# VHH binders against Large ribosomal subunit protein uL22 (rpl22): the designs that were tried, part 24

Target 1, 185 residues: Large ribosomal subunit protein uL22 (rpl22), of Caldivirga maquilingensis (a8mbl4)
Amino acid sequence: MRYWSIRDEDVIDLVKRRYNVTISADQIAKARGFEFRISWKKAIETARAIRFLTIKQAEDYMEKVKDLKAPIPIKEFTRKQAHHNVPWDGWPVAKWPVKVADSFLQVLRNLESNASYRGLNIDNTVIVHASASRGMRIRNYMPRALGRATPWFQDTVNIELVAVELPAELVPKKFSWARVLKAIK
Below, E stands for the ipSAE of ESMFold2; O stands for the ipSAE of OpenDDE; V2 stands for 0.75 times the mean of E and O plus 0.25 times the DockQ between their complexes.

## First folded at step 20 (VHH; framework vhh_gefurulimab)

Design k13 (from y3 with F100W W104F; at its last look DockQ between E and O 0.53; V2 from the best seeds 0.00; counts 0 for: pae E 4.4 > 2)
Fold by ESMFold2, look of step 20:
Structure k13 (fold): chain B 185 residues (1-185), chain A 121 residues (1-121)
Amino acid sequence: as target 1 above (185 residues)
Amino acid sequence: EVQLVESGGGLVKPGGSLRLSCAASGRTFSDYAAAWFRQAPGKEREFVSLIDWEGDTIYADSVKGRFTISRDNAKNSLYLQMNSLRAEDTAVYYCAADTWDYLFPSEYDYWGQGTLVTVSS
């Protein structure tokens, strides 16, 4: 598919593998947002953090990030050595990427609307695909002495979310750092 | 709203054990996640362990295998069993609770006053 990074059949296969349940394409809702001027790396980590939450849980999480109450676990890379004073290997840097959270919240609200239009039960609709891809880089210039200009770049990011209505017994009750980090770690 | 009071700190020799308790006042403690943090002199408060409302736990690597977090919802209490104590475990230990199981100290709304643990030869 030219406009989507994941096809309906791939979503159905993913749901079968992860949840051992068969869904139809009628249970799928999708949303995208384009050319957000945000950090691509932080957007990738945000996409990972909301994957497999309900739409409502992800919205609540993004609101808490905007309120500086919950960070997104973004790995800080060093090229030659790990951090010395972290509780465990891979401990997230405490980051509250408000612009990224706001961007994801916009797409999440659209996803909720699309799911409602499809007649899905929003409380049982779980995000099964979340991706952040690089969009166009915007070249800009700043003036320099003697009429010269120095180029600089603005990154853009495209966000793609796909959610599926699941049986209520398979829907996560609420977000838990302990369970999510244990599964990712 | 919930009030937290830690107890069980004291002076202990290296290799010894202590059990910290955190008593909560509030009818809904079972709905809260709870965590232990510690702060050594001159250091920032650091994560030790947490337990969510369903009993799932996570530990800092520095204490994994030596410390055990647990809760007793009938008694509105949180515990930290500390075995094989080392000098570097010397710190004020704080109990924290919230409706989310936050990882960072700045995110918790409810804290105890702390209990001092001193591990010395």
Scores: ipSAE 0.143, ipTM 0.519, lowest interface PAE 4.4, mean pLDDT 81
Fold by OpenDDE, look of step 20:
Structure k13 (fold): chain B 185 residues (1-185), chain A 121 residues (1-121)
Amino acid sequence: as target 1 above (185 residues)
Amino acid sequence: EVQLVESGGGLVKPGGSLRLSCAASGRTFSDYAAAWFRQAPGKEREFVSLIDWEGDTIYADSVKGRFTISRDNAKNSLYLQMNSLRAEDTAVYYCAADTWDYLFPSEYDYWGQGTLVTVSS
């Protein structure tokens, strides 16, 4: 059995610190996806980008990434990455990780379903925790000349999302790059 | 549909200040994210600043600390206060609106006609 990376009590504390609101465990929804064949680094950056969005906003965002209409800002993993002409104050790197977005979208939809099942107002449900961890390594080998083979391993990624129902006045009405970038800084 | 009309452009000396306005009509301005773009001679249209529905802002590095974007929803207007102007700020300035606060000009649905800002000695 796999355990969550964050406890409900930690979620409650997080919400208290950020929003100055006390919530109960009944206001929390969770979803996980396992063993996605995607870039771990891009997954981490994507997790950061969707944090503090509503479930619906995050879904819309991921759809736009898939359509190459919206990028993911890259904060940490910028080594050997091409700089893009983006005006993100100190964020010169952006990516369009379509496969990653697809994976997150699957988990988000599951999160939405779970939230609905728990009786939460989906419109007021905000992602407060998003994480991407390394999963199992898939061991492949590339055949070479003279009967040789070289390793071609692929890492998988596990995605964990936690959302909470917040008072309507604390919920962002629409997606905003300004808000996203502010949250990531 | 939203119609946008820019105003306030003109000639100014380096180090001077100018305030641009963008008047919106057709729909309530508060329903849209708003942005300023500019296009200098021989250059591509570039992002200057945006303001979202909640008043959060983004600025291009080249104008940060000098320009201030603001909006007045009651007047259906967007503003750009430009201080410490430089020669390189010379451009046609455009206001844009969309239901999404894009950083890329090609994604905005609504544009004004532009207003010329010339910074010269």
Scores: ipSAE 0.263, ipTM 0.640, lowest interface PAE 1.8, mean pLDDT 89
ESMFold2 (binder alone), look of step 20: mean pLDDT 81; pTM 0.824

Design k14 (from y3 with R27F; at its last look DockQ between E and O 0.53; V2 from the best seeds 0.00; counts 0 for: pae E 5.7 > 2)
Fold by ESMFold2, look of step 20:
Structure k14 (fold): chain B 185 residues (1-185), chain A 121 residues (1-121)
Amino acid sequence: as target 1 above (185 residues)
Amino acid sequence: EVQLVESGGGLVKPGGSLRLSCAASGFTFSDYAAAWFRQAPGKEREFVSLIDWEGDTIYADSVKGRFTISRDNAKNSLYLQMNSLRAEDTAVYYCAADTFDYLWPSEYDYWGQGTLVTVSS
């Protein structure tokens, strides 16, 4: 049976370091999802983009990504870039990893349900841990003529989210996309 | 109806200063990110600066240290103080706003009509 990558004690310590408040284990909600067939690199970037948002802010963000209304800023290595000057070195590429966003949204919905079951104020419940780890590889076969098949592997990703209820004055008002971009330049 | 109206453009000599204003109406300005973009003739619209709903700012490298963005939520106004102007700053300057602080002009739905800034000897 798989265990959480972070213990309640570690979450409490993280919250004290970042927010200078003491919480109890009753204020923690967790959710996981396993074996998503998505890009690990894009999942890592998505996990980073939703850290320290409320559950509701992250859900709204992922819905907008799925609808192609809001991109996730991603560093991408390519031989060719835009034909125009960019505002600074390391200008991120806007991507809409729809399948990744859908996967995170499923886990976020479970996280919201778990937080609600524990009696937490969802509007004040902030994601403090978001991880995407490589899962097991799934063997598949590609159909070919004459009933033959070619083997290939699909990578999988496991998603783990942990959120805590914070005092309202410490809850982020809205997602600030530009502040995330400053951290990655 | 959402409206953004830029003003303050004009002709200035290199090294001069100019202050742009953008008046917003038809929405709760304090809930929006606001940004300046510019477009020189024959060029694509490019990012200049933005300020989010909490007052955090970001600047393009080409204007950092010379331009200062600010907002006054009580007056529903966005400002751009432009100092040490150069010929390459010549462009039509546009005000934009959205509930997300996009850096890409294609993602904004609300735009002003623009105000021309010309930097010439």
Scores: ipSAE 0.081, ipTM 0.475, lowest interface PAE 5.7, mean pLDDT 83
Fold by OpenDDE, look of step 20:
Structure k14 (fold): chain B 185 residues (1-185), chain A 121 residues (1-121)
Amino acid sequence: as target 1 above (185 residues)
Amino acid sequence: EVQLVESGGGLVKPGGSLRLSCAASGFTFSDYAAAWFRQAPGKEREFVSLIDWEGDTIYADSVKGRFTISRDNAKNSLYLQMNSLRAEDTAVYYCAADTFDYLWPSEYDYWGQGTLVTVSS
């Protein structure tokens, strides 16, 4: 059995610190997805980008990434990455990780279902925890000349999302790049 | 009918200031993200600044610290205060609006006709 990376009490504390609101465990929804064949680094950046969005906003965001209408800002893993002409002040790198977005979208939809099952107002349910961890390594080999083979391993990624129902006045009405960038800066 | 109308463009000397306005009609501006774009001669249209429906802002690196975007919901208008203007700021400036604060022109639904800003000695 796999354990969550964050405890409910830690979620409650996080919400208290950020929003100055006290919530109960009944206001928390969780979802996980396992062993996605995607870039771990891009998954971490994506997780960072969707924090503090509503579930619906995050879903919409991921759809836009898939459609190449919105990028993922890259904050940490900028090494050996080409600079893109992005308009964000101080943000030279952005990516369009479609496969990553697809994976997150699957988990988000599961999160939405879980939230609904728990009786939460989906419109007021905000992602407060998002994490991407390394999963199992898939061992592949590439055949070479003269009967040789070279390793071609692929890492998988596990995605964990936690959302909480917040008072309506604390919930952003719409997605905003400005708000997202401010939050992750 | 949705309409955006820019104004305030003109000739200004380097180091000077100019304030652009964009008046919106046919929709409530406060429900939208608004942005300024510019297109210099022989260049592609580029992002200048945007302001979301909550008043948070984004600026291009080239204008950061010199330009200020703002909005007046009561007047249903968008503004761009341009200070310390440079020759390279010469362009037609466009205002745009959308429910989403896109970062590139192709995704915006509503556009003005543009106003010319010329920075020259």
Scores: ipSAE 0.308, ipTM 0.650, lowest interface PAE 2.3, mean pLDDT 89
ESMFold2 (binder alone), look of step 20: mean pLDDT 82; pTM 0.834

Design k15 (from y3 with D98V; at its last look DockQ between E and O 0.49; V2 from the best seeds 0.00; counts 0 for: pae E 13.4 > 2)
Fold by ESMFold2, look of step 20:
Structure k15 (fold): chain B 185 residues (1-185), chain A 121 residues (1-121)
Amino acid sequence: as target 1 above (185 residues)
Amino acid sequence: EVQLVESGGGLVKPGGSLRLSCAASGRTFSDYAAAWFRQAPGKEREFVSLIDWEGDTIYADSVKGRFTISRDNAKNSLYLQMNSLRAEDTAVYYCAAVTFDYLWPSEYDYWGQGTLVTVSS
């Protein structure tokens, strides 16, 4: 079992491939949160949606999701749903996973604190890895009449975020829907 | 705050090409993400393409590989190059702009008046 889902060397390689910049390990900040009682599928979509945003952009985005002012795109389900409930053909179906957004905010705030502790310029610190994995399943039982408990499970989700300080010219300066949707691709 | 004027619509044969333009005025266009939408008769308005202020682009699946969105910030203009046109592309095409404060392009957008594109033999 690994301590992190991605190694510092893999982060450095990813940054070189995507941004053509060489960074060192001390430009990396990481945060994790464990055992959130949230939908794993919605967490996966949310992790994809915040990739390649700055920490601050992701925090603002998740606050707007909690306020029902911004959705999270879910491209995987566009083919199964009528487009009548979205404003345009080809846009992903959208959800407002409020509990998931709150969970990601907790991890994002820790990520910001960790980046600040390392002396990184938080305005130039971009999320390059975001993952949501299934954690411990919580077994529960519902009583049935006269004899048998029916098992049911509550999934838990572990969230891992990794951000790196980039040169200012490579940092997204404004929130961009195109960038969010490209990350989901 | 932003005025948008589309042009370049017209009649074109299937398989043909057409270039739409959208001139923006009233504020620096580079501060906005810009998009094309279209509306066929009797149908709801649908998304075609978006380009943000970083130059990243999104296309509806129905036009991907055939349409190319671009912008010229010096001319305050947005373009849509439409190639390999089909009868199903017949619609009024609208230029739209969205601000940083909105995460969905359709919320509180500025819209042009539209330009008609007709694809027919």
Scores: ipSAE 0.000, ipTM 0.254, lowest interface PAE 13.4, mean pLDDT 76
Fold by OpenDDE, look of step 20:
Structure k15 (fold): chain B 185 residues (1-185), chain A 121 residues (1-121)
Amino acid sequence: as target 1 above (185 residues)
Amino acid sequence: EVQLVESGGGLVKPGGSLRLSCAASGRTFSDYAAAWFRQAPGKEREFVSLIDWEGDTIYADSVKGRFTISRDNAKNSLYLQMNSLRAEDTAVYYCAAVTFDYLWPSEYDYWGQGTLVTVSS
């Protein structure tokens, strides 16, 4: 049995600290996806980037990443990464992880469905928790000359999203890079 | 359509301060994210700062801690407080507005004519 990485009471506390609003458990929606064959590092960065966006904003963002129209800012995993010319000077690394974005989009759509099922106003539902954890390792081997074989392992990633319905006045009206970058800091 | 007009530029000594203003007309300024860009002689136009609809801000590393972007929606105005000015801050400063909060110059819908800031001893 797989457990959530965050408890409902922790979500409520998080919302209280950030928004100074008290919510109930019935205002929370959750979604998970398992065993995606994607980069764990890029998944973590993507999870950070979509926090505090509405579900719809996050979906739109992921679509744009897939279309190579919007990047994911990379904060932590910048080793051996090429620098890109981005307007946010001092934050030189941005990526377009299309496969990661696609995986997140699947989970986001599930999140939207769950939120709707719970009777939440989707327009006022904001992602407050996003995490990417390592799943199982797929063990493959590459054949080599003279009967040798080299390990070619691939890690999988589990994605967890939690969103809450907030008062309309606290919900961001539009997507904002400033918000994304603030969330990543 | 939105018209943007910059003001407040001028000559200032190193270490000095200057406050730029950008007046918006035509539409409600609160509907737009706003940014400052600058272009120094012989250089490309570069990002300076942005403020979104909720007041969240972004700064270029070169101006962090020295510049402050702000907006007054009631006055349809954007501001840039520049402190501890340096010679390398010399440039024409442009205000820009956009309906989507993108950081690249090509994404901005509206631009001002610019105001010259010269930092010299």
Scores: ipSAE 0.311, ipTM 0.650, lowest interface PAE 1.8, mean pLDDT 89
ESMFold2 (binder alone), look of step 20: mean pLDDT 80; pTM 0.815

Design k16 (from y0 with L103F; at its last look DockQ between E and O 0.56; V2 from the best seeds 0.00; counts 0 for: pae E 7.1 > 2)
Fold by OpenDDE, look of step 20:
Structure k16 (fold): chain B 185 residues (1-185), chain A 121 residues (1-121)
Amino acid sequence: as target 1 above (185 residues)
Amino acid sequence: EVQLVESGGGLVKPGGSLRLSCAASGRTFSDYAAAWFRQAPGKEREFVSLIDWEGDTIYADSVKGRFTISRDNAKNSLYLQMNSLRAEDTAVYYCAADTFDWFFPSEYDYWGQGTLVTVSS
């Protein structure tokens, strides 16, 4: 059993700083997924994009990404990336990482289940922590001519989500790109 | 269903100001995210600005710092204050509404008929 990257007390402090509300540990829900064969860079950007959304909003967002209806804004990993026609105040790079979205959706479903199990109101449960870390490296080799082999390694990703139940008045009513972009600036 | 009607367009000199209005009817405007788009002659319809249900705003880079989008839920209206207008701002301006805030015209369910803004000396 792996230990969490963030402590409950840190979550409580985070919520206090952002929302000026004091919560207890029993208002926190957590979920993790391990060893996803996905892009670590895209996973980090996706984690950033879903932060401060409700679980339901995040699930809907990931579904739309899978359907190629909504992109993930790329903030940090923009090197050698194509320019897209999106007016995101200087963020011209966006991606549609379907596999990443699918992995996050799995973790989000678990998060929803855990929140429900803990008796939280799912509609008022907001993701306040999302992280993607590197997991194990899968060592593969590509056969080459003359009996040679070239290393072809694949990295895996671990996803961690933490959500909290907030007062209804502090919960975003609907998904908003304005909110997403504001959150990642 | 929502009906949208734009107004406030007209002729203005470069450096001038203009305020566009969009009146919504049929449903409560506060239930929708709203946006302004524009289409210049010979060009595709492009995103100008949007405002979500909570009042957060996004602007195209070309209008940032010059245009301000706002809404009045009591009046079921959307506004676009345009300052420091340029010739390249000449276009038909459209009001759009949806239950999701998009940057792409094809994703909006409700549109106005548009109002012409001409910036010329």
Scores: ipSAE 0.020, ipTM 0.400, lowest interface PAE 4.7, mean pLDDT 87
Fold by ESMFold2, look of step 20:
Structure k16 (fold): chain B 185 residues (1-185), chain A 121 residues (1-121)
Amino acid sequence: as target 1 above (185 residues)
Amino acid sequence: EVQLVESGGGLVKPGGSLRLSCAASGRTFSDYAAAWFRQAPGKEREFVSLIDWEGDTIYADSVKGRFTISRDNAKNSLYLQMNSLRAEDTAVYYCAADTFDWFFPSEYDYWGQGTLVTVSS
């Protein structure tokens, strides 16, 4: 697992395009985790929900998901009547993917530690890349009659997070759903 | 502690307009995100619109393009301009406030008592 999904040069270019500032590679912190046994679809949506939050805001958000205090918006392609207080058609389901939130918290805390070790101001360190990719499938067996087993597979998910220190005036000071929702759409 | 009072509800015909107001008292309103929710008879309370402390807005798809949320922090007031009203907009409209902007009713700490909007011919 020696390959990253995004290069430092691409991070610098992304920051220049999005924020119109030039950063150096020493302002970048990265973390990843491998082979989480979690839903890939829910992990993708969670990654989208934490993009462009500070590390601390994302950690607080994932803690609230675990406490059933804040949901992750899950997109559904089938049109249905909305029934759970979501602000748009096509996303009538809000979910609390606790297991996914636990996985993201592990990687987020590593990201915070890595950023702190590099001397970054954590309050101004913003997630600019968040990805969830399919990992190796894990082969398992379901017991049957004595001496027999039926194989089945379980997907795993790899999580990669990249954050950068930005000038304070470009950093969201508080978590905002409006910002999250605009980033998702 | 924040107290919220809605006003401006009433009876209008389809295609008409109403402007709802929500007056806030107590703490400084500018520290809060503010939102409108509505509840039709026999239905769950549903999100209509929110505006955060920086002025960024979110609208439910059912009202987007027809409703406009705004705030005036100097007057400690939240507004909802409702245009092109339809029968399905009939509901009790509630204003809500919280120190974080949420779109689920269970996450808001402060609520008004509601104002009834009826859209009927």
Scores: ipSAE 0.014, ipTM 0.447, lowest interface PAE 7.1, mean pLDDT 80
ESMFold2 (binder alone), look of step 20: mean pLDDT 80; pTM 0.813

## First folded at step 22 (VHH)

Design m11 (from k14 with K13Q R19T A34L F37Y E44K F47L S49A A60M L78V; framework vhh_gocatamig_d2; at its last look DockQ between E and O 0.26; V2 from the best seeds 0.00; counts 0 for: pae E 8.0 > 2, grease 24.4 > 24.2, SAP .669 > .668)
Fold by OpenDDE, look of step 22:
Structure m11 (fold): chain B 185 residues (1-185), chain A 121 residues (1-121)
Amino acid sequence: as target 1 above (185 residues)
Amino acid sequence: EVQLVESGGGLVQPGGSLTLSCAASGFTFSDYALAWYRQAPGKKRELVALIDWEGDTIYMDSVKGRFTISRDNAKNSVYLQMNSLRAEDTAVYYCAADTFDYLWPSEYDYWGQGTLVTVSS
């Protein structure tokens, strides 16, 4: 069994540092998904984008990505990316990684289920950790001339989400790009 | 009936100032994000500024420091103060509203008819 990338005590510390609230392990919900055949770079950006959203806000966001209504900000992996997007402050590139959004949505739903099972108030449950790591490498072969084939690899992605129940006053009421972009500054 | 009515457009000289207003009715104004879009002749409609329901704002880089978007929930109105206007700011300006602060025009629930701003010497 694969280990979590973050310990409960680290989550508690993270919450303390960010929100100045002390939580217990009972207020933590976790979910993972494995071996998604998606872009690792886009997955990282997506993980970054959904941090500090409620589970429901993140789910809604991912649905909007799927519907091409909302993009994922691409901040770090902008190489060879089209710059046809609007020039917003702190928003160099935006993409609509539908497959990535699908994968995250699956994990988010699992996270919601787990949070519910643990008795957490879902409306007050906020994603405080989101990680996308490389999974197993799938071997493929590319056909070449004269009956030859060259191996090429397809990477998979593992997604890890951790959410915590927070006091209602600390929970964002709605997702807002304005808020997100302000926070990026 | 939902309505968004823009006003304040007109002819202004380069370097001048103009304030656009948009009066909204027919929906719960405080629940909506509000945006100003503009469309120049032969160009695509583009987002100029956005203000969400909590008052946080987004600006296009080309208008930063010159334009200010604000809202008055008591008056169901959104405003765009435009300073240091340039010829390239010439466009029809539209007011838009949605419960989500979309960054592209295609998804907004409500639109005004637009008001023309012409910056020319």
Scores: ipSAE 0.385, ipTM 0.701, lowest interface PAE 1.3, mean pLDDT 90
Fold by ESMFold2, look of step 22:
Structure m11 (fold): chain B 185 residues (1-185), chain A 121 residues (1-121)
Amino acid sequence: as target 1 above (185 residues)
Amino acid sequence: EVQLVESGGGLVQPGGSLTLSCAASGFTFSDYALAWYRQAPGKKRELVALIDWEGDTIYMDSVKGRFTISRDNAKNSVYLQMNSLRAEDTAVYYCAADTFDYLWPSEYDYWGQGTLVTVSS
C-alpha cells in the first residue's frame, strides 16, 4: 500500500511550528505524480526551491525555468562553473533543469486543481511539503547483432506536493530569491 | 520618476568601517527587494548583499560577519554597514531594487549611480 510521505497530522504540526497558526485537514491540498523520467538529484533540489511559495508563485517559477529565464540553485560537488549572472555567489550553483521543471509544473497544476476542488483560496495556498523520491527502476536492454543485449536502467522519480491555505497576512506577496535560497537550508 | 541615490563612500584604511546609504523614491519601497552590488576595476559586477521585503538577507561569503544590510521602510532607505574593511572590498558600490521581475539574467529593474569605496593605506 502506497502512503503519502507526510501525514495530515504532520502537516498541521509543521504549519503550527512555522506559522504559529492552527489549521484543519480540510485546508490541506495534495498532489502526486509518478514515474517521471528525470534526475532524482535535480528533482530534490527543485522540490527544496519551491517550498513555502504559493502554488501560483511556484508555477510561475517553473515556467520561467522552462523558458531559461530563472535558474534553480543546485548542490553540486564539482567546482566547474561557466561564467553567468545569478542572484547569489558561489555555492550553490545555477542550473536550468527544464525536464524537471516541466514535471513539477504538471504536479503543481494538479495541486491547484485539487485545492480548487476543496474551495481553497488559491492565492493564499502555500506549499509546505515538497518531496522527490526514487520511483520504479526500469530495466532496458540495448539490442546487439549477435543476440546479446546490453543492460541499462531508467530511473524514475515520484513527486509529492502538499499545500495549505493560510491567512493572507502570512502568505508571501511575491517571489524572492532570498526565500528560495533560505529554503535550501 | 524612480531614483536610487547612494551615499557614504570614501577612502578608508584597512580594518576601518563605512556605512553606505541608498535613498529611494518613485516606487512602493516596501514591496521591493533591495540589494548592494559592487564592481572592482577589471572585475564583473557581483552581488554583495540583498534584503527582501520580509527582511530575509543574503550575503556573499567573503563579507559574511563583516557587512550588514538593513532597510528602513519609513525612510525608503537601505543601508550597508561595512566593518573590518579589506583592500579586496575596494569597488564602486551600487544600490539596486527589484520589482516582481525575477527573470534571469536581469539583475534588478533600478540602479543607482554608484558610490566609490577605496580601502587603502
Scores: ipSAE 0.013, ipTM 0.395, lowest interface PAE 8.0, mean pLDDT 80
ESMFold2 (binder alone), look of step 22: mean pLDDT 80; pTM 0.805

